# VHH binders against p46559: the designs that were tried, part 14

Target 1, 369 residues: p46559
Amino acid sequence: MTAIEKFFTEKSPDSEQVLLKVIELGIDFLGGEWKNVDKSQVNVSRVHGGQSNHMFHVTSSTSATPYLLRIHRQPPSQVFTDTVNLAIFSERGLGPKLYGFFEGGRMEEFLPSKTFDVNDVLVPENSRKIGAIFPLYHSINVPVSKSRRCVHLMREWLNGYESLGGGDYEILPTTVNYSDHPKSVSIKDLNHEIDNFEKWSTEIFEHTLVFSHNDLASTNILELNSTKELVLIDWEFGTYNWRGFDLAMHLSETAIDYRVPFPPGIKMNGDLIDNPPNIQIFCEAYVEADKKLKNRSPSDPTAEVKALIQECQFFWPLTNLFWALSAMKHSLLKFENGVDLDVQARDRLAVYFHLKPRSQKIYEELSKK
Key: E = the ipSAE of ESMFold2; O = the ipSAE of OpenDDE; V2 = 0.75 times the mean of E and O plus 0.25 times the DockQ between their complexes.

## First folded at step 3 (VHH)

Design b04 (framework vhh_7xy4_2; at its last look DockQ between E and O 0.01; V2 from the best seeds 0.00; counts 0 for: pae O 14.9 > 2, placed apart)
Fold by ESMFold2, look of step 4:
Structure b04 (fold): chain B 369 residues (1-369), chain A 124 residues (1-124)
Amino acid sequence: as target 1 above (369 residues)
Amino acid sequence: QLQLVESGGGLVQPGGSLRLSCAASGFTFSDYYMAWVRQPHGKGLEYIATISGSGSSTYYSDSVKGRFTISRDNAKNTLYLQMNSLKPEDTAMYYCAKGSPYELLKTGYRFDYKGQGTQVTVSS
């Protein structure tokens, strides 16, 4: 735990030391409007929602600009990526303003908003809004490496699993009712799956490379109270990737409910796994918004939507393999996150193998061109 | 001191209704997901329903969806479970549970604490 994390977690938010520190930060990063603020005028309250940071809403009874204070718990590389991505989107007006950053934390605009949950993302109009905002983010040229993809992190997790003593992985028992998967997989089998999917994706979808969020679960979507506009947050997995993975990640997460009590802390909705709700409306909104951004007229909008749905279906199983590998590694680390990570890994592997034949069929059809 | 106190259980006829309450103290109630879980005699814990801190989002297990309604009153620090169309299979000890987030690679939480429970018995 860093010194600044200890400071903000071991002291109460209303302690003199915390109040003076947040005034100092206000002066340092927001300027003299905070100089005239007395500690008796300051309120610091914990904000809940995100799980990788300690977050505090800092306000005063003056006209001084309030701010969100974020004290990091993430690995250093994810902290750097998230902060750089926030800064890029902040300067383009596509996220909260970044007021400053420092070792172990940052200050940003507080956005009065509602955080989406799984019920919100199932509402058709919300699906339309989400589909429509993705092209905005996908159109941005982010000055980071374009060579690092989701499969690199998957390999890092699988290598980590092995180095922690992991071996053959038993897929049963599961909470999903599939039987079209092996009963166990070796590390060699899983490397083969990653390699094949990377090969398929590169051969037929390399032209779809965009800067992607790669983790757009419902809790990373804010709806602004005043405008009802959506804002995407928590970009620690942000990287260039095939757009279909980014879209499929969001869609596949609608089938997963983490609000189930531990154990197991996760429930897969089998009815939604094969037939994600609102994929038609979502993809229609994406194509229309992308058309407007690029000032283009598609020759057959129905064909473009069908093609985008096919992209999502291709990447769907890969999103499950992605989180399965993470869960396998973190289970061996005894990571406690409110989810039985072995249940998650088993279920996601079962879903991966269940959906993979559809992805293979799509690859074969498109590679004939 | 953190406390969750369940009440409102009892004996009810099949098809009847009960409303469970959970009085919460010792923490900022509105900051946390809350849940109802139940334990039929001789069985493990069974998830029933979950509600977000603001009350804007709810989730139900398939066994109770459409029959039970979770709600909360953040001004009174109270969680509720309205149980309608009760069946003998709903007989169990019912617990109120407080959620807490973990450090997560994906969204999730665990329930840190549950009360001592209130018994619901559905019999003719």
Scores: ipSAE 0.005, ipTM 0.194, lowest interface PAE 10.9, mean pLDDT 84
Fold by ESMFold2-Fast, scan of step 3:
Structure b04 (fold): chain B 369 residues (1-369), chain A 124 residues (1-124)
Amino acid sequence: as target 1 above (369 residues)
Amino acid sequence: QLQLVESGGGLVQPGGSLRLSCAASGFTFSDYYMAWVRQPHGKGLEYIATISGSGSSTYYSDSVKGRFTISRDNAKNTLYLQMNSLKPEDTAMYYCAKGSPYELLKTGYRFDYKGQGTQVTVSS
């Protein structure tokens, strides 16, 4: 734990020490009116949501610029990636303004907004809006590796699981009623699944590489109070990746409710996994927005939408394998994020094997051209 | 005035059954996940079962699956736990618990209120 993380976790937001520290940061990074602020004029409130960070909204009764203070709990590599991504999006007007960064934290613009939940992302109009903004983010050139994709992180998590003493994993789903899966999988089996999916994706979808969010759960979508426009946040898993993985990740997350307040802290909806209600409108919105952004005339919008739906369906199981491997590793590290990681891993693996036959059929169909 | 009142505990022999009840008041009962949690003497809280606000989804700890059934009657603001095939290891104080709103969830058992509990003792 950094010195600054320890400072903010051990003290009340209303303590004199914290008030003086946020004034010091305001002066150092923003200047201006912060030089004239007394501690009695400052308010510090915790922003809820985000086990990866400690977040505070810092305001004053003066004209000093308010800011969001983020103190990192994430691994250093994720912090570096997220900060670089935010800096690029900040300069492009696509995310909160980045005011500055320092060892262990950063300061950014607080956006008055509503954070989406699972009910919001199932509303058809919201699904359309989310589909329409993806092309804007997918069009950006980010100066990072084009070869380090989701499968690389998956291998790192699986290698980490093994190095921590992990072995064969029993698939006992709790929140889904799927039974069309192996009873257990070995580390070798999981490596073969990653290798196989990488091979398939490279052969049929290599042309679809875009800079991707890779973690677009409902809680990473903000609806601005002023304009009702959407903003995508928390890019710590941002990499160049197959477009369909990013889109399928969001669609998969619409079938998962994290508002269960007791273990397992998660509920997966098999009916939404099997029959996603908004995939058509989501893909229609994506294709339309992408065409407008690239100034392309529609050559066959119906065929293009059908192809994108198939692309999303192909990658859906891989998004579940992705989080299953993360959960397996982090369960051995006793990492707590409000979800029973073993339940998440087991249910995600069950979903993976349930959906894999569809992906294999799509691969066989598209590889024949 | 939020209140949870548990009842139905007692002494029972191994293999016996008990039905616990929890009378809830002071909040919109049907809007919240509800749970049963237990605490053996001198040990930490152990999760037993959760039920969604509508009653359509239920979740159980592995130690009680197939033996315990959680249910609710939203018209009566009452939560139930039917306990069958009781074992000495089930001996604990049993608490009815109300879930916290999503934005206030904390790591752990993540409830903003639990009742005073009802003691279950399984012995011969």
Scores: ipSAE 0.172, ipTM 0.625, lowest interface PAE 3.5, mean pLDDT 87
Fold by OpenDDE, look of step 4:
Structure b04 (fold): chain B 369 residues (1-369), chain A 124 residues (1-124)
Amino acid sequence: as target 1 above (369 residues)
Amino acid sequence: QLQLVESGGGLVQPGGSLRLSCAASGFTFSDYYMAWVRQPHGKGLEYIATISGSGSSTYYSDSVKGRFTISRDNAKNTLYLQMNSLKPEDTAMYYCAKGSPYELLKTGYRFDYKGQGTQVTVSS
């Protein structure tokens, strides 16, 4: 825990020390009216919803610019990536403005908005809106490595798991009812799975590389109160990946509920996994928006939509493998985030093996063309 | 074209042993899980064993656990099933299957592709 994290988590938001500190930050990074703000005029409230950061809404009864204070909980590498991405999006008007950053935290524009939950993202109209907004983000050129970072991360996590003493991993699903998975997987098996998907994806979908969010869960979607427009936040995993991977990441998350108020803190819905209700409308919206963005001539989108659905289906299991590997490593570190990471890992692996045959078929079909 | 060709079946006495082979072609063999399934006469398909692409992980049904061994040689594109302590109940058509078998609660067992099969008969 960093000093600043300790400072903001151990003290009450209404404590004099916290109030003076947020004034100091306001003066240092925003200036202006913050220079005249008294502690009695300041309100600090905890913002809930993020698992990876501590967030506070800082307001005053004056004309001083309110801001969101984010205290990082992530590793430095993720903080760096997230901050750089936020800075770029800030300049382009695609997210909250970045007011400042410092060691262990940053100040952002507070956007009056509703944070989506697992029910919100299942509403067809919302799914359409989400599908329609993705092309805008995917069109951004970010001056970072164009390598497929998801593959690197999977290997890194698996290596980490092994280094921490992890061995063969038993797959015992808890919240899903799949039974077609192996009893256990070795590190060698998992490496082989990564290698296969890398190969398949490279051969078939390399032309689809885009800057990707790679973690678009419901809680990373804001609906602005004023315009009802959607804003994507929390780009700590923002890197270049296959388009279908990013889209499938979001779609696969719609089947997962992290609101379970008791252990294991997670529930997967097999029905939603097997029959995602909004994949059609999501992909239709994406294709339409993408054509518009690229000034393409209007045409029958049927074939393109079908192809995109197939692309999403292909990457669906890979998204589960991705997070399973993360969960496997972090469980050994006794990382606490309100979710039983072993349960998550096992369930996601079960989903992975359940869906993998479909991906293999897709690869075989497309590789013949 | 994808092909799976099973061999090694036959008539054997109870307590006997057989080794089945499956020659695979038309796909990258090592990229896929492989399985053995069997179908007794008048009955549905039963999954009995599966093996990972690398061969490091195996699964067995309870009905064959301890008696059967699944293995593969990726260099030869061949899948094997060593069957020991055979019983009359093991009498069935045996199929080599490509990909990981999956079971859905509502739909039962499914598989990607299977061969033509080899008959195994266990009888005194």
Scores: ipSAE 0.000, ipTM 0.211, lowest interface PAE 14.9, mean pLDDT 90
ESMFold2 (binder alone), look of step 4: mean pLDDT 83; pTM 0.851

Design b05 (framework vhh_7xy4_2)
Fold by ESMFold2-Fast, scan of step 3:
Structure b05 (fold): chain B 369 residues (1-369), chain A 124 residues (1-124)
Amino acid sequence: as target 1 above (369 residues)
Amino acid sequence: QLQLVESGGGLVQPGGSLRLSCAASGFTFSDYYMAWVRQPHGKGLEYIATISGSGSSTYYSDSVKGRFTISRDNAKNTLYLQMNSLKPEDTAMYYCAKGSPYELLSTGWRFDYKGQGTQVTVSS
């Protein structure tokens, strides 16, 4: 834990030390009115509703600019990626304004908003709005590696699992009731699965590479109080990837509830995985927004929507393999994040094998052309 | 050396009350969130309540809202948990912890800044 992370996570935000520190940051990065603020005029409130980072809303009774203070918990590589992405989004008006960054944290615009939860993302109108915002982010050119996709992280996590003494893995799902999976998988089996999906994706979907969020759980979606517009946040896994993976990642996350008590801190809903209620409206909204953004002539979207649904269905199992491999490695590191990583790994592997046959059929059909 | 020492547990009948105490040393007590968490035998850790450094803000799990009250005495470096209307399901080892609500939730309570605990048994 960095010195600044320790300072803000362990101390109460109403302590004198924290009040003086946020004034110091306000003076250093924002200047202006902060130079004349007394600690008695400052309010620091913790924002902890579903966020992965330590966040504080810093305000004063003066005209000093309020700010959101984010203290990083992520590895340096994820912080670097997230900071670059936020700086670009800030400049383009696609995210909170970035006020400044420093070792271990950053200061950004506070957006009065509601963080979505699993109930919110299942509302059809919200699925439409989420589908409509994706093309805006998928259209941007971000100056980061275009070769480092989801499969590269998967290989890193699987290699890490092996290096930590990991071996054959039993698939014993806890929250999902599937039986159409192998009893266990070897490291060789999992490498083969990654290689096959990379091959299939490259052959039939290479033209769909876009800058992707890759982790759009409900808690990474903000609904602005004033306009009801959506903003996507927490781009730590942001990279160029197949768009269907990004879309399927969001759809997959709508079937998972992280609000359940730890342990296990996670519950997967097999009914929503098998029959996602909003995939049609989500894909319709994406296609319509994408057409408007690219100024394409009005045409019957039926075929394009059907193709996008198929694209999402193809990538759905890969999104579960992605998080299963992460969970397997981090379980051996005894990493804790409020979720039982073994339950997550086993359930997600069960989902992967349950959905994989559909992906293979899609590959076979599209590769014939 | 940071130390947290819990006391006040014991055997009590359903509907009864207990007051737990935690004596803290080795850090500036008033600067930190303090929390109570519990672990029933053979189960995982469960968050109960947290209190801000000044005592002005408190947070409770839904299972104990209206029944338990967290408080602190910064002059004595002591954290308290007043437990009323106790139920058999409140039977657990109770731990004092240094940490914010977010820190406790995000780490799954896997940190070295919790005490040795005090046993509460609610038996009919």
Scores: ipSAE 0.000, ipTM 0.271, lowest interface PAE 17.1, mean pLDDT 85

Design b06 (framework vhh_7xy4_2)
Fold by ESMFold2-Fast, scan of step 3:
Structure b06 (fold): chain B 369 residues (1-369), chain A 124 residues (1-124)
Amino acid sequence: as target 1 above (369 residues)
Amino acid sequence: QLQLVESGGGLVQPGGSLRLSCAASGFTFSDYYMAWVRQPHGKGLEYIATISGSGSSTYYSDSVKGRFTISRDNAKNTLYLQMNSLKPEDTAMYYCAKGSPYELLSTGYSFDYKGQGTQVTVSS
C-alpha cells in the first residue's frame, strides 16, 4: 500500500488532516482559487462503487475547481494503462480532463452530466449519436500494446477459473429461452472456442484493429448537461482490439437490463438479441462519421454499412463469451455486485452458442476458401 | 519461491470457533491484497474475505459476514481468519490466496497462487 492510500484510508474524510491534504493537492495541481480556500469551506465525499480505486469528490463553497481524487488500490501496471488512457483522451477533449497524477493517485475533472440507462440507449437518436462518436475514439493512437486484445483477458479469466478449481460448466440459461447449446462445456472446450475465434478474427478482420473501449454498457455513457454531447467513460478495459468487438459489445449491452431485482439482477432480452432494432441506424452513423473523420469516400456506402452490420453480427457472440468467462471466474469467488454471476455466465454461454453459427457462416463467406 | 502455508484447521462442533493462520513468503506481503477462499468437498472455490495491504479495507461474502473476521500482521507476514459461530456448511478446505477478487471485475487481476490449504470440519 502506498503512503497516500494509507493516508486516505486510515483517516475520516472530515478530518482536518484530509481537508488540508485535498487543499494542498488543489493548490499544487490546479492552483487558482484553491490558494484562497479555508478548510471549513471544503467538502470531501467518498464516491460509491470504487472497489478497484478509492474515489473522492472534492468540492468547496467557493469557485475553486472541484475534482475527483482517485487513490489507486491496483498494481502499478494496470494503474499505468488506465492513466495513459485518460491522459490521451483528456488532451483530445474526449473525456474528463486529467488534472494531474502523482505516486499512488490522480486528479480528474468532474463532469455535470446524465448517466445513460438501457432505456436511453434504445432511443434511435441516441443510437445514432453513439454510433457517430465511436470513430472519434477509434481514431486515437494510444501508445500501448496492440497484442493485448479481448482474447488476452478471456484467457486470463479462463486460466483464473481453472486455477481456482473450476471444471466443467453446465449451461442452464434462466433469462433467455435458448436450447441450441451444449449441456456443458469443459475448460478445453472453452480454450478451443477462444482459439477458434482468434483465428477467424485475425484472418478476416485484422485490418480493423483500433483502440477500443470494450465495455460500453449504457452506464459508461455520459450526456453532458450543457451541450447534450456524449462522453464515453471508464476506459479501464481499453485496449487495441477488433473494432467490430467494440461495436458489438455496445449493441449486446443494449439487450441486457441490470435494473431487475436481485436475484438475479440481470435480464437478457432474446428478442433484442435476435432482432436488434437500432443496428442499421447505429452502423449508418458510424460509417458516416468515420468517412468524414478520415476524409474518404467509399465507392458504395450502402455496401459499407451492410458489411459493418455483418462485422458486428460476427463479433456479437464473442462479446458474450468474454463476459461469460469473467462471470465464471467471479462466481467461484461468490462476489456480490447486484448480479447473480452464475445466471450471467450461463445465459451468456447460451447466447454465445446460439449466435456462433452465424459467425461461422460469416467467416466462411469472407475467408479465402 | 512464493509460498503460502495455512494452519489452524481441525474438527469443531457447531457454534464453535477456529482461528486460521497463513504464513507468507517470497513476495512483499504488505504490498498485496490477501484473501481467504474455501472449497467444500466436490464443489468449486468460494470467496470468503479480502483484506487490503495495510489492513484498512476488508470485504466479506454474505455467507460469513458478521461471523468471520479477516486480519493481517505485516510485521510477521501472516494473514488470519477468525471464524465464530461455525456451521456444518462451513466445512471445507480453506486456502490463503494472494490478490483481491474485487479488482478482477475492473482490472482482470486473478489469484495467481493459493497455499496447500487447511481442513475445517464442523460436525457433531
Scores: ipSAE 0.000, ipTM 0.185, lowest interface PAE 16.9, mean pLDDT 83

Design b07 (framework vhh_7xy4_2)
Fold by ESMFold2-Fast, scan of step 3:
Structure b07 (fold): chain B 369 residues (1-369), chain A 125 residues (1-125)
Amino acid sequence: as target 1 above (369 residues)
Amino acid sequence: QLQLVESGGGLVQPGGSLRLSCAASGFTFSDYYMAWVRQPHGKGLEYIATISGSGSSTYYSDSVKGRFTISRDNAKNTLYLQMNSLKPEDTAMYYCAKGSPYELLSKTGYRFDYKGQGTQVTVSS
């Protein structure tokens, strides 16, 4: 734990030490009215804003600019990626303004907004709006590695799991009733799955590489109070990746509820995994928005939508393998984020094997041309 | 001013029972998830059970499932933990902890927004 994380987690938000520290940060990074703020005028409240960060909304009774204070819990590499991505989006007007960053944290614009939940993303009109905003983010040229995709991070997590003494992993799903999976998997088996999916994806979808969010759970979507426009936040896993992975990640997350009490702090809905209600309208919205953004007319809009649905279905299991490998490694580190990491890993591996046959069939169909 | 006061701990024989209580004040008790956590001497904190604000949802660690029951009386601002079939490994300091409607205590790691002073449970001859 960094010194600043320890400071903010060990002290009450209304303590003199915390109030003075947030004033110091306001002066240093925002200036202006913060130079004239007394601690009695400051309010600091904890915000629900994700599993990877401590978040505080810092306000005052004065005209000093309020800000969101994010204290990092993530590894340094994820913090670096998130900060660079946010700085680029801030400068381009595509996310919250980045007011400043420092070792262990950052300050950003607080957007008066509604954070979506699992019920919101299942509303057809909201699914349409989310589908329509993806092409805007997918059109951005970001000056970062185009070879460091989801499989790179997956291999790092699996190698980390092994280096921490991890071995064979038993698949005992808790929240999904799938039985069409192996009873256990070895590290060799999981490496084979990663290699196989990378090969398939490279052969049939290499042309679909776009800068991707890779973690668009409902809680990373803000609906602005003033305009009802959507803003995507928390780009800590942002990389160039196959487009279908990014889209499938969001669709997969619509079937997962993190609001359930810990333990387990996670519940997967097998009915929504098997029968995703909004995949058609989501893909229709994406294709239409992409067409308008690029000022093009598809040769066959119906065929293009059908192809995108197939692309999302192909990548769906890989999104679950991605988070399963993360959960396996981090459970050995005793990382705490409000989710039982073993439940997450077991359920996500069960989903992976349940959906994998469909992806293999899609690969076989598309590789024949 | 937020306050959590635990009681009901003590010395008990293996196989025995104890009922822990936590008196809460300084916040709207029924709006918050509440939890029981424990810390054996020289070891880390272990989550035991959580209960929703209304009391309709409960969750338990595998080590106590079937033996312990968490409950609450919102009219009295009191949280309870009924502990049955106690084992020597249940020996620990037990703490009442406050969560939130959107965020459970575990999301703050071993750090709670607030926890009480605790009540000691010792299971031995």
Scores: ipSAE 0.000, ipTM 0.171, lowest interface PAE 15.7, mean pLDDT 83

Design b08 (framework vhh_7xy4_2)
Fold by ESMFold2-Fast, scan of step 3:
Structure b08 (fold): chain B 369 residues (1-369), chain A 123 residues (1-123)
Amino acid sequence: as target 1 above (369 residues)
Amino acid sequence: QLQLVESGGGLVQPGGSLRLSCAASGFTFSDYYMAWVRQPHGKGLEYIATISGSGSSTYYSDSVKGRFTISRDNAKNTLYLQMNSLKPEDTAMYYCAKGSPYDILTGYRFDYKGQGTQVTVSS
């Protein structure tokens, strides 16, 4: 744990030491108004949202600019990616303003907002709004690697799993009732699955590469109190990727509840995986917003929506393989985040094999065209 | 020298109430946020509630929100948990914790936790 992480996690937010430290940061990064703030005028409250950062809302009874303080728990590479992405979005008005960063943390604009949960993302109107905002982010030209897609991170996690002594992995699902999967998979089998999906995706969807969030769980969606507009946050996995992976990642996450007691701290809903209630509305909203953004007249929206649904269905299993490989590696590192990583890995692998035949049929169908 | 001593647990009927106390010593109590966590028999630790050093901010897990109330008396170096509308599933060892409480949302680590007090909700 870094010194700054230890400081902010061990001390109460309203202790004298923390109040003085947030004033110091306010003076250093925001200047002006903060230099005249007394500790008695400062309020620091913990913000719960995500396992990657310790977050604090810093305000005062004065006109000093309030800010959100993030103290990082993630590896330097993920922190670097998230910070670069936030800086770009900040400058373009697509996320909170970045006030500054320092070793182990950053300061950004606090957006008075509601963080979504699994109940919120299943509301049809919210699903429509989320579908409509994706094209805005997918249209951005971000000056980062165009070749480091989801499969690169998957290979890094699988190589890490192997390097930590990982071997054959038994698929014993706990929260889903799927049985149409192998009883176990080898590292060779998992490498073959990654290679196969990369080949398929490159052959039929190479033209769909866009800058993607790649981790749009409900808790990474803020609804602004003032406007009810949505803002996407926590871009630490942000990279160029196939569009359908990003969309399917969000849809897959709407079928997962992390609010269940630990252990296991995760529950997958097979009914929502098999019959996602809002996929039609979500894809309709995406197509409509994408056409408007590109200033295109509507052509055959019915055919385009059906094609996008098929694209999402194709990538759905890959999103589960992605998080399964992460969970396998991090389980060996004894990583603690309120989720039983072995349950997550086993359930996600079961979902992967359950959905894979549909993806193969889509590949066969689209590769003929 | 750092100590947290829980008390107030016991056997109670469903729908009943209990108040837990935690006596803290060996550190400047008002400088640290404090938490209650529990562990049902044969299961992992579950986060219940957190309170800031001054007592002005409180946070609860969804499983207890509206039923439990966390509070503190800094003059007495004591943390409290008022538990109302108790259910059989609330049966667990209850621990108070200092510093970085275990939080299922953020993955906080305990700086220290006490020896615990047993709460049993039965018949």
Scores: ipSAE 0.000, ipTM 0.328, lowest interface PAE 12.9, mean pLDDT 85

Design b09 (framework vhh_8fcz_2)
Fold by ESMFold2-Fast, scan of step 3:
Structure b09 (fold): chain B 369 residues (1-369), chain A 124 residues (1-124)
Amino acid sequence: as target 1 above (369 residues)
Amino acid sequence: QVQLVESGGGLVQPGGSLRLSCAASGFTFSDYYMNWVRQPPGKGLEWVSGISGSGSSTYYADSVEGRFTIIRDNDKKMVYLQMTSLKTEDTAVYYCAKGSPYELLSTGYRFDYEGQGTQVTVSS
């Protein structure tokens, strides 16, 4: 509800007012050749994608630097986090360049690229490439809180759910055929689940804290047209977290298809959840890339890969509890994103309880060492 | 009325150890995250460590990880910071700070309550 959002929402991208405004932004933030651009030389096209932002690709027939214009629809706190993270990655050459930001929007580099989908991330070679790029991001020191991990946001969502009148939640999965879960959970039950996982994670995996994406669905992966290299985008949930959560989040998302008709707009694949086809290749690629980046050799490469697979398996249920709590809260807010949030919450809770016994066994095995 | 009283600071040699204590009153202690924050001479406040209401989860700033341990005794309404391998860079006034029931205190200058502080000086 910023003035800039109202401006771009009310007007056509080819209107004189919009053309003059994007030239003004180009002059103010990029300078150079934008000072000599006429409105007849400018093209503004709407980029479809992302429910969180209005996006425009701004180009000209001149040598003025093209840019992607993002007008925010999200709360200021999420916008601030994403922009700060992008600025850090921009400066380090690990994402689109951030050209500038202003109240209600920002300007960034347009990357000619293909956005991945669920079919792309299930290709073994792509899974290898994704596994290999994670260590680059996980090696960065980011000057933000080390204490605000996934469990912090989970508690915020659960508290929000309760404050909105939420109560006991019935687990009736629609897209997965699991029955090894409670029929319903209370807010107290969910708080106990968060506390137990936090305890387990801290005791056996505290040494694995890295700056994490926390939301690496296929649509947040770009394949550059020129080089075929991958770039990770949309760091709005980026924070320090246990490494295995970040890796498991990506693996979990490869088992979910959002292209199905709404409602429900989501389908979880139990076969891929139970037997993830690319976990071995993904973890092998991560270990090899991490080894190369740090100029190290693991004492037992086979054992290190097995340990990382176990680490991913441990965190997999927690990634589903994470999004289940978000969906529970946002369903009460009548949030619309093309997914039935109650179906998502119920299915993700069913996945959580289905996978939790494996995580408990892993905790018991590793806590003895 | 919320009250936090810190103690245990002092002068110590590099490599030494100190235990800081914080006595809390005026709220349901076991329901709240508790934190230690510090202010080095001429600098702003920085968050050091936090512990959940039950004591099951502990968190540390990178600068103190592996050297400091936060613990609590809910029966006595006390939170402690055990400091080992102290460095000159650890010199600061240390404050006990009450968090929320479900959240650690964010780094910076904002507390929902701070104590009087206790001075820690690490020098030869």
Scores: ipSAE 0.000, ipTM 0.090, lowest interface PAE 24.5, mean pLDDT 84

